# Designs tried in a protein design chat: VH-VL binders against p56860. Part 64

Target 1, 255 residues: p56860
Amino acid sequence: MMTAEVRTPEQGGGPLTTEPRAPRSAPGHADASAPAFGPETDPRDIIRWALAAHPDLLMPSAFNLNGVVLLDLAAQAGYRGEVVFVDTGYHFPETLATRDRLESRYPELTFVTLNAGASPDDGQTPPDLYASDPDACCAARKVDPLQRYLKEQGPSALLNARSRDQASTRADIPFVEEGGARRRVNPLAHWTREQLEAYAAEHDLPVNPLYFDGFLSIGCWPCTRAVKPGEDARAGRWAGKGKTECGLWQGENKL
Below, E stands for the ipSAE of ESMFold2; O stands for the ipSAE of OpenDDE; V2 stands for 0.75 times the mean of E and O plus 0.25 times the DockQ between their complexes.

## First folded at step 21 (VH-VL; framework fv_lerdelimumab)

Design rf (at its last look DockQ between E and O 0.32; V2 from the best seeds 0.00; counts 0 for: pae E 3.3 > 2)
Fold by ESMFold2, look of step 21:
Structure rf (fold): chain C 255 residues (1-255), chain A 120 residues (1-120), chain B 109 residues (1-109)
Amino acid sequence: as target 1 above (255 residues)
Amino acid sequence: EVQLVESGGGVVQPGRSLRLSCAASGFTFSKYAMHWVRQAPGKGLEWVAVINYDGRYKYYADSVKGRFTISRDNSKNTLYLQMDSLRAEDTAVYYCAKDFYDLSRYFDYWGQGTLVTVSS
Amino acid sequence: SSELTQDPAVSVALGQTVRITCQGDSLESYYASWYQQKPGQAPVLVIYSENNRPSGIPDRFSGSSSGNTASLTITGAQAEDEADYYCYSRDSSGNWLYVFGGGTKLTVL
């Protein structure tokens, strides 16, 4: 990857301590009925509702444009919880630097890096697994660490940054997804990339610099490319591998 | 007006050290990554090193890794390149370049360069 | 390999169209950007993010890519376009973060 110096979470400001959270609250919070949200609903109102209904709300993030915008809106709406990032060992240096800038900007939030210190040669997966079986690589290095953490923490809901404009596979996502182990809240479901870019520029948000070079959806460096004009935002993810979504949103591994 | 002024170039013998400086003005220095790019006489451009906005991430071309150290002092708006174990092939004009952001692919401002000559 | 390969020189008649090409494996994954360098001057960015022009760059400059090849096209070349042109991209398979092509000297006849 990088040739001289790559900062790790121990050097770059990840949490140095872990204090267990209490088990999630009584089931009644998980069952609160969601209002009828519409395309004009301010995402901060959706987040405020989610916080009231789910005091144990957690925010996973890979710090894509949507995630950065959501993080700022959540902080404004009163979110003071955890922002959970999985270190796969294959992140771009630009992604790690973006995490560190966001941590510095939002000291009121707790940034949690799972699998801190991961590297391509750490033995968690065979060296060529990302090419030969991307689903298995993703399961081992991204999905499994996050699922283990979520089982241990037991949140009743997650705050996610997905929007319908990101890809054809996301065209139908609702503001609130029911079912599974926990509720998933998508406050930005109806925001366009144009709205997200305008918001980030207006608020001078730290964004992944690869976005200035056509990287509309950023994952691990072996599986991410710049998108071509007219392609879906996620077309650069797992190009030529037949994969369109991370296992976090599909099958029995769905969050 | 954004300005980048390199200094510290000169003639040195192989195996010796040299420290380059780049004084920055006209922008918030601490918001941006900074780069060194060099050009040997009659040759093309070669990216040398980058340091991110707060200095936590430093990256080097293979040709200089282990010999050169990039650093910055945000209180003095100054970028540095410490060049150790210099070789004849390090002879070049060294440019200080401002990243458009932090670790982007765009150099929006360049200095005029400082010449380093490594010769017996 | 992450090496970016350019022809060392190309010529164009005044007012004609020229393409300067850049090849490298990393260009399948990353856009190229293009820098113009006139004698005795620092380089200037003329194309970024595949086909975007910075403010002040004439609209006769455009960029494109296909597979592992990127191209800079100058439509209606002017005498002032005589310069060296460098493609530039990220290393996708080596230890370098950034890589320049070897440069192409454009002569306007």
Scores: ipSAE 0.465, ipTM 0.747, lowest interface PAE 3.3, mean pLDDT 83
Fold by OpenDDE, look of step 21:
Structure rf (fold): chain C 255 residues (1-255), chain A 120 residues (1-120), chain B 109 residues (1-109)
Amino acid sequence: as target 1 above (255 residues)
Amino acid sequence: EVQLVESGGGVVQPGRSLRLSCAASGFTFSKYAMHWVRQAPGKGLEWVAVINYDGRYKYYADSVKGRFTISRDNSKNTLYLQMDSLRAEDTAVYYCAKDFYDLSRYFDYWGQGTLVTVSS
Amino acid sequence: SSELTQDPAVSVALGQTVRITCQGDSLESYYASWYQQKPGQAPVLVIYSENNRPSGIPDRFSGSSSGNTASLTITGAQAEDEADYYCYSRDSSGNWLYVFGGGTKLTVL
């Protein structure tokens, strides 16, 4: 009888094979007044600095690998603020379950779910808007709710899980961004996917199970697929739509 | 060594109820989702239900929704399937299957199954 | 909801290569897993996440995908490979429903 001895994600399952990083694109504006962090800087030190400089710091998250790693690092660094998640009504059940698992693991943090209980039929948008106009869908179901909340809360900075290895559009993301409504801190800017995976495995972090099934970047289920070997990590996002970002971090209305 | 042992199968009349159990050992039961999968005699595999690691999420196949209830007791390392309003088409070997993680799409370990026969 | 379809039966000569294919709309978004079932036994996971093999599964088993299809390939079929093979994935995007293919009976000649 063949026995399947499978190494589970929690047991340190092997990393997914992916294509090399996409070509470089225009980075955000670095804040020259911030400390000179480098690739060897411990993300926790960056977070400590951010907390000292911005006690009202908030952490938006979609609970991807980067987000889960950042959440753990932030907790270790002394973050005790909000983890802000937007329920678009189109999240994978796995994503919502991952959120709940994280909430249970980090009781010292406050998990805030905007539009909790959202659904395709809740009347916020046509149920199939994602197909005809993904930009409008993302604007209405993700960007606008988050912007409204952030406007209300008025944090002086955001703690973000973005890294250079995620997409060509993020290839030169700085540790600290200026411009827009508030400062953006990216402690994981220089962490590679391999580093993130290793960290998550080492610390037995509750990573979304879809990640280990080729979903290297996870958004709404209508607009997300698994990537094939040799594809970019975000190739599965809005595949065939010519869209690469939700709109949170670009344009005049960037967060 | 991972072990899954199903029990509670038997012969029942239509409309009756039956409760299946699966005793798990050899792994941290409370960390993994668990599944029921059934196989009618001479037929293919049919997914029945899943329960996540803490029991907060339960999902069912349409064929059993409203009649079957999946549950677990992590303190006893046991998975359950309460089957109500049984029908002839529910006749099958019922397998307990360990999820690869928590609500993944893979079953890395299976029990040997328990036979449920629904007949008049 | 979409179904996963498989050919009900295929045959392969000893030592030859055979491909078992699974087709369904969900396979455009999700990888399939493959299970081997021998008579009177429980299913065994043989392939997951495109082309990963659990420990103990021979390297003659491999997985691939294209479009809305997933395939299990046995390169150099052995007598002990005679079994039923099932693909498994989600049946629809966004819903937490799972579906097995109808199964393929592999005969080794």
Scores: ipSAE 0.689, ipTM 0.851, lowest interface PAE 0.8, mean pLDDT 91
ESMFold2 (binder alone), look of step 21: mean pLDDT 89; pTM 0.908

